# VH-VL binders against Large ribosomal subunit protein eL28 (rpl28): the designs that were tried, part 10

Target 1, 132 residues: Large ribosomal subunit protein eL28 (rpl28), of Dictyostelium discoideum (Social amoeba) (q9gs21)
Amino acid sequence: MSQDLVWSIIKKNNAFLKSSHGLTLSAEPGNLRNKNSLKYSGLARRTTIDVAAVNGKVVVSSKIVKKAAFPAQSKKTTTFSTVNTRKTARFVKTLATQYAPELRAAALGRLHRVQSALRSAKKAAARKAKKN

## First folded at step 1 (VH-VL)

Design Z2_d5 (from Z2_s9 with heavy chain D99G L100F T101D Y102E E103Y W104S T105D G106Y D107Y A108Y F109M I111V; framework fv_zigakibart)
Fold by ESMFold2-Fast, scan of step 1:
Structure Z2_d5 (fold): chain C 132 residues (1-132), chain A 122 residues (1-122), chain B 107 residues (1-107)
Amino acid sequence: as target 1 above (132 residues)
Amino acid sequence: QVQLVQSGAEVKKPGASVKVSCKASGYTFTDYYMHWVRQAPGQGLEWMGYINPYSGDTKYNEKFKGKATMTSDTSASTAYMELSSLRSDDTAVYYCARGFDEYSDYYYMDVWGQGTTVTVSS
Amino acid sequence: DIVMTQSPSTLSASVGDRVTITCKASQDISSYVAWYQQKPGKAPKLLISAASSLQSGVPSRFSGSGSGTEFTLTISSLQPDDFATYFCQQYDSYPLTFGQGTKLEIK
């Protein structure tokens, strides 16, 4: 096959996949079979692990690139109490070790910072409540 | 060494209940899901459900809802599966098996218990 | 439910043979299939995950391939230890389902 023909096909396919990434994908008949999945998941990105503070709790979010074909990505969230720091750290370690070992140090560092910030916020709130 | 050790064989009468245990060792019990799979004599494997030992949350195969109850004891690193109102067609080997947590979305089972034979006879 | 159908149900082979077992899913499961080996009186052992990922400690003569609806487990040079029943399992959707099994017997 010529390069011109290959590039033409790839261009059209990429434009379609970008369009499918939006609201129109959910309206496609084939998408109803795999509710909440991308029909054409060639746009799936790298595995990520994020740790955030939400409503005084630790929320661990991940986007796992599925190692075996399409749909290629699954987003998960799990919520933890700041009091149970050992279980949260173990969870993040296990997640990173299994799916993104290169992110482990960064994710644990982020978790430590988030937990410290939440502990500080709780202490500040307790002082304010005691004052009032 | 990761290991799952199950309780011994049980012989029960129709209408009785049975509770099978699965003791985990060599890994952090709350980091993995525990699945239950049964195998009737001479037949294939049938997935019953899983429990998340971290939260206590369960997911059942619809066929086993109201029939099987999955629980776990984190302090003992032990999972349990109880079958109520036993019938002759519940005669099977029952396996516990370790699977990855909901984050992985990869619900294959990498480590299996040795199996517990449950025989239901009159 | 996703139905997993294995073929053949029984396969007779000799030591040194190349053997192939197939597994078909009733709908597209991408590559979310695992393969297990079960010997009489023993628990299943995970051989392959994600259609082609060989598990630690499993001999390199085992390999998996396929995507979508058709999957294959291959043993490149059959050994005496390999006579067992083999099961495929999908993990694309709940409930998790297994194939009916393929019994590999001595010819």
Scores: ipSAE 0.000, ipTM 0.521, lowest interface PAE 14.0, mean pLDDT 77

Design Z2_s3 (framework fv_zigakibart)
Fold by ESMFold2-Fast, scan of step 1:
Structure Z2_s3 (fold): chain C 132 residues (1-132), chain A 121 residues (1-121), chain B 107 residues (1-107)
Amino acid sequence: as target 1 above (132 residues)
Amino acid sequence: QVQLVQSGAEVKKPGASVKVSCKASGYTFTDYYMHWVRQAPGQGLEWMGYINPYSGDTKYNEKFKGKATMTSDTSASTAYMELSSLRSDDTAVYYCARVEYTWESGYFDYWGQGTTVTVSS
Amino acid sequence: DIVMTQSPSTLSASVGDRVTITCKASQDISSYVAWYQQKPGKAPKLLISAASSLQSGVPSRFSGSGSGTEFTLTISSLQPDDFATYFCQQYDSYPLTFGQGTKLEIK
């Protein structure tokens, strides 16, 4: 769509306590479609990058399109541990640089927040274990 | 500019198979879904399925699963629809048609001229 | 499957008439309706998409309206070239389905 970033913001929770959700980023301006119209929205045709915390791991999902008007490639999902923060950041940088440079800063910011939350949760769990 | 050209009429016996071709020109073949629609004599239009030429992924109307097979040849910009175990009620005009905008389901902006398939004993 | 019901099945009209064809969906399909014109021996031709979006090269006398479950195709001043069969099609969900057609013939 445009160079404007579009955010679908999902509240964050600790993965070991609750199910965690990600932030969906797209190159399409805000979408007002209902479920019946989503197949014809820009979301169906645009490059998206999603970063989420799932079961104590970082999950990066992408849907890549070569052109805005054409059917998207199948969604790809890659899972990373919290201890591989540098590797995960490199993956996100490479993905965004190649397919959606305008999403790079936002995706990396989301990744940092997800990784930080998971590390904090793991450290808290370790402290609790040490006390008991 | 955009053109879909289909193969010629076919006459087949019950139990035979037929393979209809649809050659695309005037656009990038892998950028649009190709759907197949049939029309029995004097009747309405019936959606059969589609193929995504980029991925090779297909989706069939339940009625045609196991009976129709859709394929494509990217180098030739040609889509194919093969119908097996032909019956008299498969007699129809078969159309290929391009979906311009929609990702999974849509409207048809360009149609092939149609291929008449007659099944008779 | 979503059932599309067209009315009338046959419509007799004269050149210059305003004619309206109706299409009803068995469930809410928002605005995911297209209209096609088909002449004998030829492939269908797209007239309207998204219920009301007129396609390039289609005369302005054609218009579409509606949302949800009821849709209409209107020809404001019928021309000789307009005598044909018209089909509506839903594309809200698979399988894609068409109305049974409306044959527009000379009165």
Scores: ipSAE 0.000, ipTM 0.514, lowest interface PAE 16.0, mean pLDDT 77

Design Z2_s9 (framework fv_zigakibart)
Fold by ESMFold2-Fast, scan of step 1:
Structure Z2_s9 (fold): chain C 132 residues (1-132), chain A 122 residues (1-122), chain B 107 residues (1-107)
Amino acid sequence: as target 1 above (132 residues)
Amino acid sequence: QVQLVQSGAEVKKPGASVKVSCKASGYTFTDYYMHWVRQAPGQGLEWMGYINPYSGDTKYNEKFKGKATMTSDTSASTAYMELSSLRSDDTAVYYCARDLTYEWTGDAFDIWGQGTTVTVSS
Amino acid sequence: DIVMTQSPSTLSASVGDRVTITCKASQDISSYVAWYQQKPGKAPKLLISAASSLQSGVPSRFSGSGSGTEFTLTISSLQPDDFATYFCQQYDSYPLTFGQGTKLEIK
């Protein structure tokens, strides 16, 4: 659980297992399953989804690392008003589900934390305004 | 519901400039990138570039750098594309199109303006 | 730039026919292809994104398939409203590029 205004990057790759020296349980040399996973790595795309608070609004960013494109050219952003939280949740849900269901829960949890932090900041600012 | 409405047809002489507008309605203007695509008779569809209406950041197809300028007015929910130093081969229908942000790629266009015909004649 | 080549350039068919249009990319673009329908005097309409994702409101007779360098748009049972020009578009890399178009006409 986190209630800070910090965002995290959610990354998705194919099922390719990168070898790591020194970790016995991840070492399966020469078997067919490892070769089959490596074959599918040629079609893998690294996708990230970011959810951040900018100027009191929720900004959802997606980045796809494409074979023929530079990373900066593949980034897309969509900005949402905090007034329509259902619209923002539907967007994040659809975006995450389109790529992989395993990213959905994390992305929605991230969105909830960002929205909660923004609501807390608004409430704190309103309370301090009354004291002054 | 969701619409993009473009300005009317223009007839220009070589060397002039033209500014096409694209007014968005039915959605939050700053939530989607806006692209510009032109279609000349016999040449097909050609991507010109995009603008992020939230930040004002742009990305141009290299062949339109220094030729096209994309801007937006958030208060009016309107995107603009200005084409300078017009030549006869700039005669085309110019479209604005909204980026499809629901896909992981984000570079397909789900909503299009009706198009603005620009004719350059000497 | 990635070159998108469509075949055929013109296709004649009858109502009820199963029609396929092919699009080939000059390099691997994974599944980053969209298909559009354009009727005379009108703007293009998005039919399919990500090679196979049918857009809301598009009839189920339209389908897309393919990955890598070869992609296909299929109309399972052609209707009168389907006679139009179809374009593929890659969005793997910038600049975004389109195929030259396939004109579908009445046989």
Scores: ipSAE 0.006, ipTM 0.538, lowest interface PAE 11.6, mean pLDDT 75

## First folded at step 4 (VH-VL)

Design B3_1 (framework fv_bexmarilimab)
Fold by ESMFold2-Fast, scan of step 4:
Structure B3_1 (fold): chain C 132 residues (1-132), chain A 119 residues (1-119), chain B 108 residues (1-108)
Amino acid sequence: as target 1 above (132 residues)
Amino acid sequence: QVTLKESGPTLVKPTQTLTLTCSFSGFSLSTDGVGIGWIRQPPGKALEWLAHIYWDDDKRYNPALKSRLTISKDTSKNQVVLTMTNMDPVDTATYYCARDDWGFAMDYWGQGTLVTVSS
Amino acid sequence: EIVLTQSPGTLSLSPGERATLSCTASQSVSSSYLHWYQQKPGKAPKLLIYDASDRATGVPSRFSGSGSGTDYTLTISSLQPEDFATYYCQQWGSSPLTFGQGTKLEIK
């Protein structure tokens, strides 16, 4: 088996490299309160930050949903390589500061986990591809 | 600051063996993920990959030239050596060494050394 | 082996114009293993873009890369005089590592 075939097989079966896996984080006033009453449930505005591993790269998405215009929402997506950890972290910090400061710590934690998993997967796959 | 420099003979006769040394500084070939590759470029032509060696002594060769190539490293001297047997005039090219750091891309290159194969 | 075909072979443009350079692979390559280099006459190649879209250290923002599968593109949004050079794409998604034949960017 050639190295190129081994690497192709590893990528096909590696959830981290071809995953649409992500963590969606939301900021909804009242949703983090254990005793949220029924009167507040229809008044929340939703902002989400999603950090996912897609085809070996980190994909950061953001969306803002107005409480009056839920179906017509704008979504922005930015893709980063795992080697750009500081650049990606700065982007996530800026994004959270502008749209959902309360999600900053959680979004950075998710980013760190996604980057760590992708680097580990790439390192393991590279060792297998190069040694076989 | 990362630097790489190729050294070796600039003139080789047909059938002889070429030995080139890549000397580097600013990084260690004992660092996980780091490798050194050799690439050549005949005058006016495209780049052609020859061989790679990695921190864990894993070696990869271009299948078209594999029977003629040997790559080795001396981590303590910060050197990688490429040997190519049975040189032919068509092997006349500028030979480069370059660093690979987990990217499988060459982020730093030596200046290159022109090797002319003639009688 | 994967053959990388670059087009056009020569691209003649003026400073200030946008340059679009293509690299087509004979079979699919993961974007994580496609890279672009710039080479000036008599000089070693310089890494411009790695992982199809990530700019290498010190590379100006006017350079950008995109693509996936078999089709990859290098774009220079507004050409500067120092950008006239030969550009190579490279893959190592499959062994052996291969380079395209190059696109020469020259002054019109």
Scores: ipSAE 0.000, ipTM 0.521, lowest interface PAE 16.9, mean pLDDT 77

Design B3_2 (from B3_1 with heavy chain D101E A105Y M106F; framework fv_bexmarilimab)
Fold by ESMFold2-Fast, scan of step 4:
Structure B3_2 (fold): chain C 132 residues (1-132), chain A 119 residues (1-119), chain B 108 residues (1-108)
Amino acid sequence: as target 1 above (132 residues)
Amino acid sequence: QVTLKESGPTLVKPTQTLTLTCSFSGFSLSTDGVGIGWIRQPPGKALEWLAHIYWDDDKRYNPALKSRLTISKDTSKNQVVLTMTNMDPVDTATYYCARDEWGFYFDYWGQGTLVTVSS
Amino acid sequence: EIVLTQSPGTLSLSPGERATLSCTASQSVSSSYLHWYQQKPGKAPKLLIYDASDRATGVPSRFSGSGSGTDYTLTISSLQPEDFATYYCQQWGSSPLTFGQGTKLEIK
């Protein structure tokens, strides 16, 4: 599959099944760097991108808020398997470019850390299962 | 501190197979998102992408050259090897290896190695 | 295959002037997959701009990129002597990865 086809499929994904997050290293949901700066603080309220591990999968969440009254209803959540690492990276990169370009590098770094954590967890679980 | 360097023959005869090695330091090809690409540039001409290999051993080839190209990695040696069969004088070019990490762009490049194809 | 056409082929300017380099794609490319490189004679290319508008580490603020869809631009606001080089755009929004033919920036 070409990257253009994958991008077209991602653009059409407007529905999400899960909204909750699990494993994450972020102190605040949607704050990828945990920095005390106007750049990141402002984005946490108006535009957020978070990457977390939920039930052994990578969950990418984005929220854009134009009205304070219904911020939770603007949240979109997409779930990816660890097998689709390149597709997930492309999705995160595109999402950041669209809503929060200044978070792109941080979001991709976060994705890498989340995927590494999931891989380590699966490896540990596999070792345990083989011993028992 | 990231470095890449190409090595291999500088002169190849027509119909022979070219084997180039990219040796790198300062990062690991076991790191999720990291890949190494090969790009060539004939004298005075534009850059042409040849092949790419990723941390998960996923391989991508330029379809115009795919039948002639093989890319592989040796993670323990920090090396990526490109093989190109049936060399022709038009394949005379400077060959580069370069690093990609999640960006689908090349952030660090080797110095390049000029490969001349002549009898 | 997406063809990237760079214009002009050669741009002759003096130090201190503004340079504007164009890259046009034969079909739409997401800005997340368009990048710019600088190449000096006898040297490897150097990443200059990634994702259409983000400056690579160590790249001076006089370099900026912009664009979307099929039309992308690299701007150098006030040329320094070391900026005279060949510039290439690159896309990886569609396989295969392609480079433009290059724009040579030369001293007048």
Scores: ipSAE 0.006, ipTM 0.532, lowest interface PAE 12.9, mean pLDDT 77

Design B3_3 (from B3_1 with heavy chain W102Y F104W M106F Y108I; framework fv_bexmarilimab)
Fold by ESMFold2-Fast, scan of step 4:
Structure B3_3 (fold): chain C 132 residues (1-132), chain A 119 residues (1-119), chain B 108 residues (1-108)
Amino acid sequence: as target 1 above (132 residues)
Amino acid sequence: QVTLKESGPTLVKPTQTLTLTCSFSGFSLSTDGVGIGWIRQPPGKALEWLAHIYWDDDKRYNPALKSRLTISKDTSKNQVVLTMTNMDPVDTATYYCARDDYGWAFDIWGQGTLVTVSS
Amino acid sequence: EIVLTQSPGTLSLSPGERATLSCTASQSVSSSYLHWYQQKPGKAPKLLIYDASDRATGVPSRFSGSGSGTDYTLTISSLQPEDFATYYCQQWGSSPLTFGQGTKLEIK
């Protein structure tokens, strides 16, 4: 899929266009759900997982804090094609299992929301390309 | 073009070890994201997942049977092998191997092989 | 483990009728990890619907899937003779991977 084709698909849906202009399809970064939830609210997290749509791609980020006399933080970011949804889902499952098992369901839910929106746009474009 | 086929003994005695081989063609297990799972179905009953192996040799087992199961692959031969120890008559079932690609859905299935466990 | 409960266990209908098959999960499952299979007697299962709503290659448009969270549905809008089979839902949103007990669709 080319960049031009992806942009054309996004323009057909205002929600995708707005998300690509710096809005996350998912809720607040680093907190995969409502900030006021007891499970995800107000506590310092050792590990976070974030899933967002950026420029028509799925971006998965993780951050883990290493304990030392001076605390250090490591951030990892991986970018996925919108057409490779199963590979992205497996990656998120693996990340959650290694870093934050308690966030697995929430991270997969967020990924599903991002993928569902992008998948709908892709399917609509594919249908038109075949028939038109 | 893409095919999977199970092979192995059709009759196993109680306490013996079952070894099944899944032979496939039309794709490679060296392809990133590709995996093969084993599923069984006792006569007239539901499907039960047993084990799974991925291109990177990552292995998963059903916790209910984990102590009895071993899964391995030989990428150069296009084969995946499942071993199940201490067979019992309740393990009588049709055993299938099937392909998946990270989504944990099985898109292509083998024909299945019936394994009967009896004395 | 997540238990998938399918209802009804057996559904008796005539060709031309609409079939609605339900799959209920004991815990929430992302729709990206809920799939449906069709199995005919003596044959291996065949993937019908993946990611809750996407038809697999070659599957007729009369088959559709929907749902989210704990409740999923497979519908066949107008039954054809070849549609009488057993249908299974499957999840791997949580380990271990599980299948429902199946719904047998039989001709009246």
Scores: ipSAE 0.000, ipTM 0.514, lowest interface PAE 17.6, mean pLDDT 75

Design B3_4 (framework fv_bexmarilimab)
Fold by ESMFold2-Fast, scan of step 4:
Structure B3_4 (fold): chain C 132 residues (1-132), chain A 118 residues (1-118), chain B 108 residues (1-108)
Amino acid sequence: as target 1 above (132 residues)
Amino acid sequence: QVTLKESGPTLVKPTQTLTLTCSFSGFSLSTDGVGIGWIRQPPGKALEWLAHIYWDDDKRYNPALKSRLTISKDTSKNQVVLTMTNMDPVDTATYYCARGDWGFFDYWGQGTLVTVSS
Amino acid sequence: EIVLTQSPGTLSLSPGERATLSCTASQSVSSSYLHWYQQKPGKAPKLLIYDASDRATGVPSRFSGSGSGTDYTLTISSLQPEDFATYYCQQWGSSPLTFGQGTKLEIK
């Protein structure tokens, strides 16, 4: 139900995290529709949040519950530099607090994992550059 | 428990204006990000959508009837009101209000039969 | 406007049989915006299937939906007496929201 949706978001982000084009890490962007009726928790009615690494940057995507006729318009994407980790965390925290409080912990955990992966990739690049 | 109930006159004379009220409980339009739609069904006929109002006061109307329809909400009272002008005998139908959640209607009122005759 | 055409208009079957109801759209409709309702005489419609294939809360597993593009199907695997009713498909992938004309499922 609502927990199944949270689990789907976590699994999707973790399963699709991979190294692409050298040091760039990528994960499939979230494309989850909120299909649950009002009988379920607020998670089913409000927002999905996806955090991915794209071209060495952190990309946060959100899907806010919106009018039926234009589902594509419900998705928003914001890109962050890895050097501004606190700014990115503040943004994710604010977004989750405003639209999906139940996803806050999961989204922040995902963000920390993505940031760690990007830092590891950057160190690998530095080692390769010094060798050559 | 989610409930919706239609109220208004059951008999309307030709040329008069029909005003129907949908009273709901068990949810909030704004908190749940949903809307309320109005659908009618003439005796023995198919369902016809009339109008919809979203939590943010955005309004949608069936183009075939738009000039005759007005939809509004009072979130403090948990009510949505539909007004339809210039009633005609062909507008005789059961009128339903229903909660619109993600392009479909998951809870419906019982419906109210409105008869248009002289 | 997108016109939804349901077929057959009337389907006569016996309890225990499989029912297959079709809904054809005049233009492509995303499966995320194709839904099915059941209506019994004198009652309001009840949501059965949303997003083409997801069952609404409390709907028995014998009901299933499928399809994409312009062709959608509602299947009832083994008819129960309470399943004899009128079924409507509905879209809101494009304005205005439209319903099909309905398929009446009746006892043979």
Scores: ipSAE 0.006, ipTM 0.540, lowest interface PAE 11.6, mean pLDDT 77

Design B3_5 (framework fv_bexmarilimab)
Fold by ESMFold2-Fast, scan of step 4:
Structure B3_5 (fold): chain C 132 residues (1-132), chain A 120 residues (1-120), chain B 108 residues (1-108)
Amino acid sequence: as target 1 above (132 residues)
Amino acid sequence: QVTLKESGPTLVKPTQTLTLTCSFSGFSLSTDGVGIGWIRQPPGKALEWLAHIYWDDDKRYNPALKSRLTISKDTSKNQVVLTMTNMDPVDTATYYCARDSDWGYAFDIWGQGTLVTVSS
Amino acid sequence: EIVLTQSPGTLSLSPGERATLSCTASQSVSSSYLHWYQQKPGKAPKLLIYDASDRATGVPSRFSGSGSGTDYTLTISSLQPEDFATYYCQQWGSSPLTFGQGTKLEIK
């Protein structure tokens, strides 16, 4: 997967226009707006899974709204390096399986794209450093 | 400090239209994930869901009663209005409005309820 | 569409006893969309348990919920006088939103 593809996904949703790569996945009623009539009555979830690239690291966040309709009561954030790809993938699989199984495939796909973009950037930086 | 209160006529004649207003405070119906539902309960019977309206103006109705029901909101006034046409004695019930929050559609805060009697 | 059947319809017990209330769905319901309410005579229902097992704010620890799929249970470990009420389960996993018919918990 390419860096261009990651940016295209972010740009269409205007989620992270002014920051490093960020991808937000949610199964909230608002995110199902263009789905069929079941968007608010079947399979809606309270969970938001956010996969973002921050300062060369992969950041995975989850949010479950349990007490109020407004901000998250608690937000769980875990940071991974790109070299721990299998560990990060298992973490995302477990998180999605527990809280939002319908987001599993999308979350793993976005994780792969984020990791690929970060590794490509790291390799490019290393080649430039050698040329100096 | 979050409250909901139903208001409207307590007596309705058969064939008339019932209009109920839910007035609330302590939260906004423009907040993502917030909705207000209407539930009724005939004396001594179970709860029956009627209609729902969400922060984004999306509306849901009980299919059994959909042709008779209209729900609307005025976010600036903190009000939700339910209209039910062609009232019948079998519609005699206590009518509640309740807030759903938290994306799982649990009704966390309820109004006190208003008894509506349908008789001649 | 989804019918919730509560059993028993009436449960007669004494203070200090354990109460177990069942809610059976006609089709599988995600636990994230099954909730329990308590209603006392002349009062509005009160949310007790949401997402099958999470206690609402201010609800005593003697109340617990469990279950998945089609079978859900509400347990009150040691009944207090104020617990004698009618209990309803509710689902929103599929349209329309439905409630069970209720279980009345009454003093023996």
Scores: ipSAE 0.000, ipTM 0.518, lowest interface PAE 17.3, mean pLDDT 77

Design B3_6 (framework fv_bexmarilimab)
Fold by ESMFold2-Fast, scan of step 4:
Structure B3_6 (fold): chain C 132 residues (1-132), chain A 120 residues (1-120), chain B 108 residues (1-108)
Amino acid sequence: as target 1 above (132 residues)
Amino acid sequence: QVTLKESGPTLVKPTQTLTLTCSFSGFSLSTDGVGIGWIRQPPGKALEWLAHIYWDDDKRYNPALKSRLTISKDTSKNQVVLTMTNMDPVDTATYYCARDLWSGFAFDIWGQGTLVTVSS
Amino acid sequence: EIVLTQSPGTLSLSPGERATLSCTASQSVSSSYLHWYQQKPGKAPKLLIYDASDRATGVPSRFSGSGSGTDYTLTISSLQPEDFATYYCQQWGSSPLTFGQGTKLEIK
């Protein structure tokens, strides 16, 4: 399948000041001043949900920055052998809900497009085999 | 619906080991960013964090109690187990397990809690 | 360790009044590492505010959080009967994760 079937949404959450322009990000303890009505959030969060077709299977990947000790990124990949399955849709919904709820609709839309492409490819292959 | 529930003995004698199980549904500990923490509350007192386990099996312990605590998970059973050795009457408390969605220790869903009484 | 001191220890108010609860950290904490919980008698705590000012899912708009550095505030704009509970702040900017001693919001 073509590279056009690989899709990623990168959500970069730069947790900067949520109010008052002109202020600089302060995410580190001890780098904050006493500022009334100002909020310093975090440095950054990256969330990536990738849905792709690889070797006739649906591959779902996720990546998130871990904030517990120091910034670290963890990538997890799950492969689904069944193209049209509720299990794959539930998995994508769960990942989107956990990582970035606003990506849920886009991720599901991508999944449906990938599943449709794989079903079309499978049907075309079956018809080709029958005719030849 | 997401739920967590603590289970284990409600009465423990001094010097014994306490083993508590957190059983959960509606989410997976194999999901990136997800963790489960254990928090206790002695009667009439403030909350005290005990231990935390992440999706990648990374473990964190309260340094004051680290020598007594072990946390583990069984992702296939949707369970997290906390073990605390050498129980003492001062360890009498309600023990909670709670979910941390994105490794920010913002515990969004809690179990109902289980009261563990330590007495002779 | 970072000690969180909540003030006042007990606050007695009537329904309809505004409540302001304070949490002071012994060391500076980024707002992204401060959360607030509500606990009713005999119940588990409920997450109210995370990252100092973001309301958790299902939390009414009358609850708001603010603050930075060492000083944080939880505000309830118009108290409802169900809001009378104990409130805890929590930090995780430094190990170990700690909670404040709590502020008991009591009905007059």
Scores: ipSAE 0.006, ipTM 0.533, lowest interface PAE 11.5, mean pLDDT 76

